# Ledger of designs, part 27: VHH binders against Protein LURP-one-related 7

Target 1, 182 residues: Protein LURP-one-related 7, of Arabidopsis thaliana (Mouse-ear cress) (q8gwl2)
Amino acid sequence: MADSETPYHPDPEDLRRIPVDLFASKKLPGLSSGDLGFADSSEHLVFILRKSSSSLKSLLDSSGVPLFSISRLHNGVWELHKGDVEKRKDLVLTVKRTSKRFSKTESEVSFAGESSENLVIKGVPFQKSCTIYSQDSIVAQTSLMYKLRQIYVGRSKFRLTIFPGSIDHSLVVAMVAIFLQG
Short names: E, the ipSAE of ESMFold2; O, the ipSAE of OpenDDE; V2, 0.75 times the mean of E and O plus 0.25 times the DockQ between their complexes.

## First folded at step 21 (VHH; framework vhh_8h63_2)

Design r3 (from l2 with A96V; at its last look DockQ between E and O 0.71; V2 from the best seeds 0.67)
Fold by ESMFold2, look of step 21:
Structure r3 (fold): chain B 182 residues (1-182), chain A 121 residues (1-121)
Amino acid sequence: as target 1 above (182 residues)
Amino acid sequence: ELQLVESGGGLVQAGGSLTVSCAASGRTFDDYAMAWSRQAPGKERELVAGITEGGSTYYADTVKGRFTISRDNAKNTLYLQMNSLKPEDTAMYYCVADQWFGEWSGDFDYWGQGTQVTVSG
């Protein structure tokens, strides 16, 4: 018998109406040594960040399927391509640092194509501080509570909050990963 | 396995300058976040300065613009230039590395054996 009602059917816009938290950690169930995992509040993997060769990294889904490859050019610009590091497809976006004041950094995200909206990322990369803006609206933000909560819990984690909007969560995670490395 | 070896420590007069270096081997240095951590006798480890893969820097308030971290990826070498040194800067200085974004709490993936810096007063 056919079942027209699936366990998950909401439109992507419906799923993005509430903030979503992801928790980055190097130690999670099912995570391979050397990878960085982004998990939900129940410690189930959602995305995996994996280093490949030298300046190449992969963002994978929870099944280990490559979604994007991340590369750094010699001029300091970062590129995100669809697909695996070895079989890269279309360029999706670039990230370029536009300002640095003491430890604070600002970067611009440019999407590939003739007409693309630019995003701005601000924060302190080494301290895992990162906020992504679309105009004056916040798209996503890492939690500064790491200094308070991780001391009491004894874990080296940070939280990424993705606010309701139109930008795919895998792209948000990729942009955060780029900014925090650059 | 990434291996880190510090050098350049020594005795220096208060107000003086010193550069410590860290040579990396065993793996490509380029995609690690790097930092300097220090520990004085009887004190906790302190993160002094950090630098990301892409070159963004961070400094502890205790070094108040006196220290400069830099990296030369072609030479697999990390540097810490220390100016206006104080007796309170006396410590073992460790080169440290983290695969993912650095670690402000001092829980880095890789540690060198350290180089002693002693500031006399």
Scores: ipSAE 0.642, ipTM 0.825, lowest interface PAE 1.3, mean pLDDT 82
Fold by OpenDDE, look of step 21:
Structure r3 (fold): chain B 182 residues (1-182), chain A 121 residues (1-121)
Amino acid sequence: as target 1 above (182 residues)
Amino acid sequence: ELQLVESGGGLVQAGGSLTVSCAASGRTFDDYAMAWSRQAPGKERELVAGITEGGSTYYADTVKGRFTISRDNAKNTLYLQMNSLKPEDTAMYYCVADQWFGEWSGDFDYWGQGTQVTVSG
């Protein structure tokens, strides 16, 4: 009886008070081969990134329901749409790389619709390190997990810390995914 | 299955330049983060350089300013241009691929057979 893990829906009130940590790994319980999972501190799967066809990815909830599709345009811009890759709905946001200096990358996030909120992502994509900024505030940050006592620091996992705010966690995960692949 | 085949290794004098290449086949090349890893005799494997799907690059401190990683998606080929080579750069160089943002632990999804680079002093 596959315990129908109830999709993780953060309580809107909790979103306002406590940072949330998600752990990204290719090796998580319940995760299909080829997928990237984001799990909570109890190793419960929360989000799934799945590759579809060339340059298309899906962000799924823990039940496998498509939330967003991620696509890269020929001009180097990334787009996030609602829904499945096959039935893409409304544009949610775009991510554009604005600066690349050495190993550091900066990208701008523009939301579609009436929201004029612009975010900036800075970091080193290949190191799985990034920080999402809203003006002077930090929205989220990734960090590599280091085990202090292990000679071989398994860097296969990284932590995503989402700070209290109004941005949906799924969008944060999507933006991080876009940035890290860019 | 993604297959990776390295080429371009050889003997080069200190201060010289060399370009190694990696030909990918079997799957869509542009869906993978790529990297070069090297292993010298008696040493641990070292990540030398990496490049994401989107083209963001990383370099180990030991090769910064000397090595350049690049990819040609149209040719399904990864490159490593190595300049100002040093004897300590002597190693087997492996082309590696990962489907998710690159693996720093050395647990890449795919590995080539490697190409030997020898720098003589």
Scores: ipSAE 0.657, ipTM 0.828, lowest interface PAE 0.8, mean pLDDT 88
ESMFold2 (binder alone), look of step 21: mean pLDDT 84; pTM 0.848

Design r4 (from l2 with S105D G106S; at its last look DockQ between E and O 0.57; V2 from the best seeds 0.69)
Fold by ESMFold2, look of step 21:
Structure r4 (fold): chain B 182 residues (1-182), chain A 121 residues (1-121)
Amino acid sequence: as target 1 above (182 residues)
Amino acid sequence: ELQLVESGGGLVQAGGSLTVSCAASGRTFDDYAMAWSRQAPGKERELVAGITEGGSTYYADTVKGRFTISRDNAKNTLYLQMNSLKPEDTAMYYCAADQWFGEWDSDFDYWGQGTQVTVSG
């Protein structure tokens, strides 16, 4: 390796890697009517889901810039493309249901143009239960807000915990959104 | 905005079958999660069955194997086929919708006014 004289300088993210929580909600500062927001613990928007038509949705960043387009094509098959719904770019991944037993669902995520192993998503879509696995490791997991007080339960729809790893958080949010709709 | 109207309720003998329907209007419900809830006199409201945009279903343990939820997006109509009915299934049945994902309790965005199902015997 070149420059072996250089001391190791870990990225600040490596030294501070802990699980990240995002909170899904329909009512947040800066969120348009009809959108679903994913916010940090201070209610600052990080991602926005927006319906473009009955079969097309967009995942946007906090500034409203389109990151991905989500489309449902076949029974149980969903596609994620880079870019906005009008000028979609390359296919990024597909999600296909592989098992359904009563309410429990398993789906497989296949990435385009990558040599990575596929991911598996398990849960109960209607109940907003979702866990994303890379082999035996958990990539991300949803949890429902526990009702301690009646007035508190309506603040967030669910919590998404993303564990430290190499998968981009916007892709995790997109995969969760697909699974819970499918 | 989205309007939900239930129909098809009535009196049915124990062991019988009945289909209740929910017509949506004001807009299509193609990209809504849909559900049936029920409430018997003196009881709490209970989620009975749900179906996501993509067709994933949920059933309460008390109705698994007897009830089937389905949606016909072309007719903008949600169905609940109820078989092997028991007196304990007697309740007001409500259609519900969520703008995004399914719900566990009474936090749905839209509700119908209900249709009565009464099971004798």
Scores: ipSAE 0.682, ipTM 0.844, lowest interface PAE 1.1, mean pLDDT 83
Fold by OpenDDE, look of step 21:
Structure r4 (fold): chain B 182 residues (1-182), chain A 121 residues (1-121)
Amino acid sequence: as target 1 above (182 residues)
Amino acid sequence: ELQLVESGGGLVQAGGSLTVSCAASGRTFDDYAMAWSRQAPGKERELVAGITEGGSTYYADTVKGRFTISRDNAKNTLYLQMNSLKPEDTAMYYCAADQWFGEWDSDFDYWGQGTQVTVSG
């Protein structure tokens, strides 16, 4: 009986007080081959990234329900839409790379609709290192999980720390995914 | 299944240049992060350069400014242009592919068989 892990819905009150850590790995309990999972500190799967086709990905909850689709346009802009890849709904946000200097990349996030909030993502995509900024505030940050002394910790795993704020965690994960693949 | 085949290795004098290539087959690699790794005799394998799906690059400090990684998705080919080669660059060079954001160790999804680069002093 596959314990139907209830989709992780952070308590809105918790979002206000404590940073949340998610751990990204290709090797997680309950994760299908080919997927990338984001798990909490208790190793419970929270989000799943799945490839659908070339330059098309889905962000799913732990139950496999599509939350967002990620696509890349010919002009290099990334788009996030609500819903499944096959039934893409409303545009949520776009991500555009604005600067590339050596290994450092900067991207701008524009939200669709009435939100005038603009975010900036800075980091080194291949190093799985990025920071999402809202003006002078940090929204989220990634870090690699390997310690030089721990031979057994896979260097492919990274931690995503989401700081208290109003942005949905799923959107943060999506933005990070977009940035790291860009 | 993605297959990777390296080519272009050889003997080159110090200060010289060489380009190694990695041809992908079986499927397109346009949605993969790609990388070059190398292993010298008696040393551990090390990541040399990486390139994301979107084209963002990474270089090891030892090769920064000398090596250039690039990809041609239309040709399904990965390249590593190596300039100002040094004897310490002598190694077996491997092409690697990862379906998610690139890797830093042996956890790449696919590996080539490698091409030997030898730099004489």
Scores: ipSAE 0.770, ipTM 0.877, lowest interface PAE 0.6, mean pLDDT 89
ESMFold2 (binder alone), look of step 21: mean pLDDT 83; pTM 0.840

Design r5 (from l2 with A35S; at its last look DockQ between E and O 0.65; V2 from the best seeds 0.71)
Fold by ESMFold2, look of step 21:
Structure r5 (fold): chain B 182 residues (1-182), chain A 121 residues (1-121)
Amino acid sequence: as target 1 above (182 residues)
Amino acid sequence: ELQLVESGGGLVQAGGSLTVSCAASGRTFDDYAMSWSRQAPGKERELVAGITEGGSTYYADTVKGRFTISRDNAKNTLYLQMNSLKPEDTAMYYCAADQWFGEWSGDFDYWGQGTQVTVSG
C-alpha cells in the first residue's frame, strides 16, 4: 500500500514558503529625516519612500537606488513609472479608485501592456488599512502595530504582510503607498 | 517648513453651525495628509477628522454625519464644517499635517496653534 511519507508529504520548499513582513516607520536606524522606511523584522531597511522636490515620490531600495516614481494625475489616477522621479521611464501600472463609501475605499490596479492579472485594493487609507487581492486570493495586507499589542517608540509603524506569490515585493510596497495616499 | 494657522473659531449656540479653517504657508500642502484634532480642558487630544492627499476622509464616531472635512489645494486651506453642534464639542481645534499616510497615533509632523470653539447650551 502507499507509504504515508510519499503520497502526502509536502516538498521541503513548500514548508519554507512563508509570508514576508515589512514594518513601515518614520523612525528607523539609517533612515533619513523626512523619509518613510520599510524594514524587515530586524529593523534593516528594505525600501525607502522619499518625496521629491517636484512633489513626486520615489521608491528606493535599501541603498537609495531609485526603483519607481509615483505620481497622481488630475483625474485622481495614480501612475507608477520605473526609475528616478527626475528621469522617469516606462509606465509600470496605474491605480484608480473604483468605489468610495464613507471612509471605505476600493481601487483597481492595471498593469501596463497586455496582462490578464487584475488586482483590487480595499481598505481605509487614512487609517493605514489596506488589502491587495488577486482575484479571490490575498496578495498583501497591512496591520496596525498597536492592534498587535507590540510596543514601538513613537508608534509610527504599521506592518505590511506579503503572502507567497509571484508579485515583486517592490511593486506591492508601491501599491500600498499609492493606496494609503489616496 | 510647513506652517499651519487655524481661524474661524468662536462662540455658538447648541444646534448651530461653524466652519473652522486652516491656512498653510511656507510650502503647499497638496501632498500632505491633513487632520483636525481637538482638546477640551483636562482631556486628551483626540482626532476628529482626517483627509489624505487623494481626498479619502476619516471621521471619529462622535462627529460622523455632523462634521465635514475638506481641502482646497489651490488655496492651500483645510476646512472643517461643523453642524448640529453640542456643548460636548467645546474644545481647542488643531490643524495638523503629516508627510506620510495621515494618522500616526496622534504623531503628526506639523501642528497649528489652534482655534477655540465654544458651544453654549
Scores: ipSAE 0.656, ipTM 0.828, lowest interface PAE 1.2, mean pLDDT 82
Fold by OpenDDE, look of step 21:
Structure r5 (fold): chain B 182 residues (1-182), chain A 121 residues (1-121)
Amino acid sequence: as target 1 above (182 residues)
Amino acid sequence: ELQLVESGGGLVQAGGSLTVSCAASGRTFDDYAMSWSRQAPGKERELVAGITEGGSTYYADTVKGRFTISRDNAKNTLYLQMNSLKPEDTAMYYCAADQWFGEWSGDFDYWGQGTQVTVSG
């Protein structure tokens, strides 16, 4: 009886008070080969990134239901759409790289619709270093996991800390994914 | 399955330049993060340079300003241009691919067999 892991739905009230940590790994319980998983502190799968094609990725919930599709345009802009890659619905946001200096990359996030909120992402994609800013506030930040006492520190995993705010966690994960692959 | 084959290694004098290449086959690597690592005799393998799917690059401090990683997706080929080579750069150079964001632990999904670069002092 596959314990139908209830999709992680953060309590809206909790979103306002406590930072949430997600741990990204290619090796998680219940994760299919080829996927990237985001798990909570209890190792419960919360989100799944899946490659659908060379230019299309899907963000799924823990039950495998498509939430968003990620695509890259020829001009280098990334788009996030609602729904499955096969049935892409409305544009949610775009991510555009605005600066590249040495290893540091900056990208701008523009939300579709009436939301005039612009976010900036800064970091080193290959180092899995990413900080999402809303003006002067931090929305989310990634960090590499270091096990201090282990001779072989598995650096394949990184932590995503999402700070309290109004942005949906799934969108944060999507933006991080877009930035890190960009 | 992705296969990686390195080439272009050889003997070069200190201060010289060399370009190594990594040809991918079996599938396209355009959605992979690619990297170069090197291993010198008696030393651990170390990441030298990385490039994401989107083209963002990373360089180890030891090679910054001297090495350039690039990719040609149309040719399914990864490159490492090495300038101002030093004897300390002598190593087997390996190409690696990661299906997501790259691996710092060295746990890449695919590895080449390597190409030897020797820099004479």
Scores: ipSAE 0.806, ipTM 0.899, lowest interface PAE 0.6, mean pLDDT 89
ESMFold2 (binder alone), look of step 21: mean pLDDT 84; pTM 0.847

Design r6 (from l2 with E53Q; at its last look DockQ between E and O 0.61; V2 from the best seeds 0.70)
Fold by OpenDDE, look of step 21:
Structure r6 (fold): chain B 182 residues (1-182), chain A 121 residues (1-121)
Amino acid sequence: as target 1 above (182 residues)
Amino acid sequence: ELQLVESGGGLVQAGGSLTVSCAASGRTFDDYAMAWSRQAPGKERELVAGITQGGSTYYADTVKGRFTISRDNAKNTLYLQMNSLKPEDTAMYYCAADQWFGEWSGDFDYWGQGTQVTVSG
C-alpha cells in the first residue's frame, strides 16, 4: 500500500511566520531516477523536477501532478507556464539574465498579468548559490550543505530557504531551478 | 544515452597553452550542464570548471584566470582553454555532464574516458 504521501501544502498562515527549508537532491526516498527532488526537513518529498523533453522540464508536486512547465527560448529567456508540458496553460513568469560578471549572475523575474512585482535573482548558478530579492527584502536563498565532520563532504545536496512572504513555494522552487540552469 | 569523448590532451611546457575538447553525442547537448574535472596521480578527482545550460561558468581557485570553459551547442562540443599551464596541472582531464545543476560531489550523470594533459617543468 504505497502510503499516499499527502502533498505538502503549507498552511498559508505558517508561510507568513516561519522560514521553510527544502533540501534538493537526486537521491531521495521515492524519487525516480533522473528526477531532482525537493524534500522537507523530515525527508518528505515536496516537489519534483522532471525532464520531459529537450529544453522542457516539469515541476511536479509530491504526487506527480504537474504544476508548471519550464522552457528555454532561443533568445535565452526562460518561461514558466502553468500545467503540463503537453498542455501548457498561461504564462506565469519569465526569467532573463541581465548581468554576468565573472561567475556571478543576475537575472530578472517578470510576472505575467497584472502583477507589477519584479524579482531579482543573484548568485553563482553552478555553485548552486542564489538569492531571490524583492526590492530590499529576501524571498529565498540557497546554500550548499557542508557536513563539517565528514571526510567526504557530499556536495550533491543544497538547501533552499524560503522566507515568509506571499510568493508560492512552488514558484520559488521553479525560479531557483531556472536560475541554476541559467 | 549521452556519450562524451575528450580530445586535445598532450605534452606541453610550463607556461604553455592547450585546449581540450569534449564531443557529446546521443542526446541534446544543450540540456546538460557540463564540467571539466581532473585527476592527478595519487590525488582525488577535482572539479576544474563548470558551465550551465545557460552559459554561466565556474572555476576552481587553482585555475581561475588561466582556464576558460566554453561550449558550442551547435557543435555539441565543450572546450577548456588552458593558459599559463603549470606542472601541477598535470592530470587526466575528464568531461562530465549533468542534466540538472551539476554535481559538486563528482556525481555527474555522464563521464568521458578522459584525455591526458602533461605539463613539463
Scores: ipSAE 0.773, ipTM 0.884, lowest interface PAE 0.6, mean pLDDT 89
Fold by ESMFold2, look of step 21:
Structure r6 (fold): chain B 182 residues (1-182), chain A 121 residues (1-121)
Amino acid sequence: as target 1 above (182 residues)
Amino acid sequence: ELQLVESGGGLVQAGGSLTVSCAASGRTFDDYAMAWSRQAPGKERELVAGITQGGSTYYADTVKGRFTISRDNAKNTLYLQMNSLKPEDTAMYYCAADQWFGEWSGDFDYWGQGTQVTVSG
């Protein structure tokens, strides 16, 4: 199919873009024990994180199709590869910690084959605090779930807000999963 | 199933130091976020320190600067070095693990049996 580069006829979805919220939890309808799910506001699964027997982790779509595999090298750099953990394809991106001050961490995302797409992730990994930046713009951000200034504790729940942009939501989820483990 | 066994607790004089250890078995230790929690008699359990799979650390304000959490993935062992101990540090110290991420609330998937630390005046 021919590329559409015409600004006058954007994809209809682009005209209706709003921030997307995903809700991370270990207990969701249809989620297998041991998996971590990312669901929409109606609790329909959108992405699934699953550990493999080989210490690799898979990011799956809602149908269970493998999208990416996540691994950490001995030097502390994280790699994201396309495809299943058993038959990994091309490297998609790497995440490397660039600074740590007290409990605050910064990491840099480098995309394979493209040097101009540097993202920075900042937060407190152990506290599920994560913000992804492209230059000075926020790509995505985690937040706590509140009820009248009360924090809902337990079940590893948090909200991930993905702001409108060109970055695939599955890549955002993978980057968050990497940062919070790093 | 991940199994966690703490050791190294004991009686220590105020101002002293002690290291507690947690040996993990059953599954590779590398895949877990790890933490130390403690519970004094009659009090609620509280998170003391945490460390992610990648080595990022967290400390409760009451122990920051005095305690150091570390992990040795090759030995499947988690450590808590406790310096400048105070009587209020007296508690049962528990090793804990989370399958995916750190847990600021202290709600972890796996727990050890605990090791007693007693700090005398």
Scores: ipSAE 0.679, ipTM 0.837, lowest interface PAE 1.1, mean pLDDT 83
ESMFold2 (binder alone), look of step 21: mean pLDDT 85; pTM 0.861

## First folded at step 23 (VHH; framework vhh_8h63_2)

Design t1 (from r2 with E107S; at its last look DockQ between E and O 0.71; V2 from the best seeds 0.66)
Fold by OpenDDE, look of step 23:
Structure t1 (fold): chain B 182 residues (1-182), chain A 122 residues (1-122)
Amino acid sequence: as target 1 above (182 residues)
Amino acid sequence: ELQLVESGGGLVQAGGSLTVSCAASGRTFDDYAMAWSRQAPGKERELVAGITEGGSTYYADTVKGRFTISRDNAKNTLYLQMNSLKPEDTAMYYCAADQWFGSSGWSYFDYWGQGTQVTVSG
């Protein structure tokens, strides 16, 4: 009697309590040249970052459907809009650098609309290192690998850990992208 | 395709200053993270300094406080100002570009220059 191990479908509520890891890489199955992909632990593409111009990027889902556009203003502020770069819809959030000390950078995230939620991103952009904070809680964090004398990203990949919360994963990826390019 | 060409290298006395430049061509580099790496004879290549699209900088501990990386997007040129040079700074200096956020590992840069030689005499 082969115990049909019913695939354990974790309660969606339980899944919301588990951190999610995404792996960012230029080299992923199904990824077009020039794009940056975010894949799950099984190497399935989840999100795609695509450059449209020097000041405009798109965040796409795994099917290539535009979710958000990322743009930089002349004053250095970053904006995230819903939709394609050609059809920018509603402003979602802005990212502004508030502090720079040596290689460390801090940025403030402000959500558009009635949301009073403010986030802070801290890290070293060039090292692909950042942590997103909501007050005293961590929203997301990039993982770094260390060698004896240097911080490195193994195989041109870095890990993004998204902790349980109410923020959409796509927004987290967008914020991370904005911060790291800043 | 982005092409990178370094210049400005030469012989300098210890304690002196030197600025090396990297001219980009083929396309604008304003959407790239840029970096300087160096390789001394018999040593491994190391990252010296980096600068993101947004201007955030990184410096190796060995050059921190002495070197300054900067970029002029209008001129499509990357710079490394080197002050208080030491004999141990003697190396071939390479310009590199990375399409996405920069890299902590020099081996993953998208584009490389041919390098410019910097020699610091003791």
Scores: ipSAE 0.589, ipTM 0.787, lowest interface PAE 0.9, mean pLDDT 88
Fold by ESMFold2, look of step 23:
Structure t1 (fold): chain B 182 residues (1-182), chain A 122 residues (1-122)
Amino acid sequence: as target 1 above (182 residues)
Amino acid sequence: ELQLVESGGGLVQAGGSLTVSCAASGRTFDDYAMAWSRQAPGKERELVAGITEGGSTYYADTVKGRFTISRDNAKNTLYLQMNSLKPEDTAMYYCAADQWFGSSGWSYFDYWGQGTQVTVSG
């Protein structure tokens, strides 16, 4: 016996069950000027948000490959499509604001197709406050580097924590980006 | 680059109202988060109000219910309507813009105007 002689190695699946932090920043190694980067805790880029035109943005992977395009309709609804802004493929989801009282905002995410998945995003967009719910469970949430209501004196950075679950991280980042702009 | 120019400041008696404006030029205004900050001489700059691309607003507790931020994308102009003004509102008011998202404080913004003075007399 002697379990103490064998180092404990978590099951690889157990390692995937811990939350993942991404850090949003305008300045990161490998990030082009004008882009917004989402990096891991080692400052390696994972996703890039890039403006294409007025209300049209691209979400890219770390190599700059387009994953989604984000567009805002004149009625205030936001759309997410697969692919680049010039070769937009199928609609993936829409985001619509359902409540806005003073600074507090609530939005509903509707996935395309026959999915009954219903996500709700709540927070204060201007303060980069955003929590994504699947029913009563938290999918992801943002936090500032300082406690809320404190004066932030550094760069305009924030942290996005993605909890273990079935929703792709690129979709989470896209939904956060939409909510914080809306 | 985005350029911001404030106007509309002046002298106002306590209890009065004033609108300050910020004209943006150099590129499209529509997809910026916009803000008003203020600073009295010898005091620290503070965030007053903000508005996102999609129109979500934020107000500091000290101005909530008295000030209204708005944007007119057709005129490329940001506004701050200030009602029920108090002597404590006396400050230089600065227009600011962020390329992506807003901020919870005066924190770093990508673009700033030169300011317009608002003076509220007792």
Scores: ipSAE 0.704, ipTM 0.857, lowest interface PAE 1.1, mean pLDDT 83
ESMFold2 (binder alone), look of step 23: mean pLDDT 83; pTM 0.839

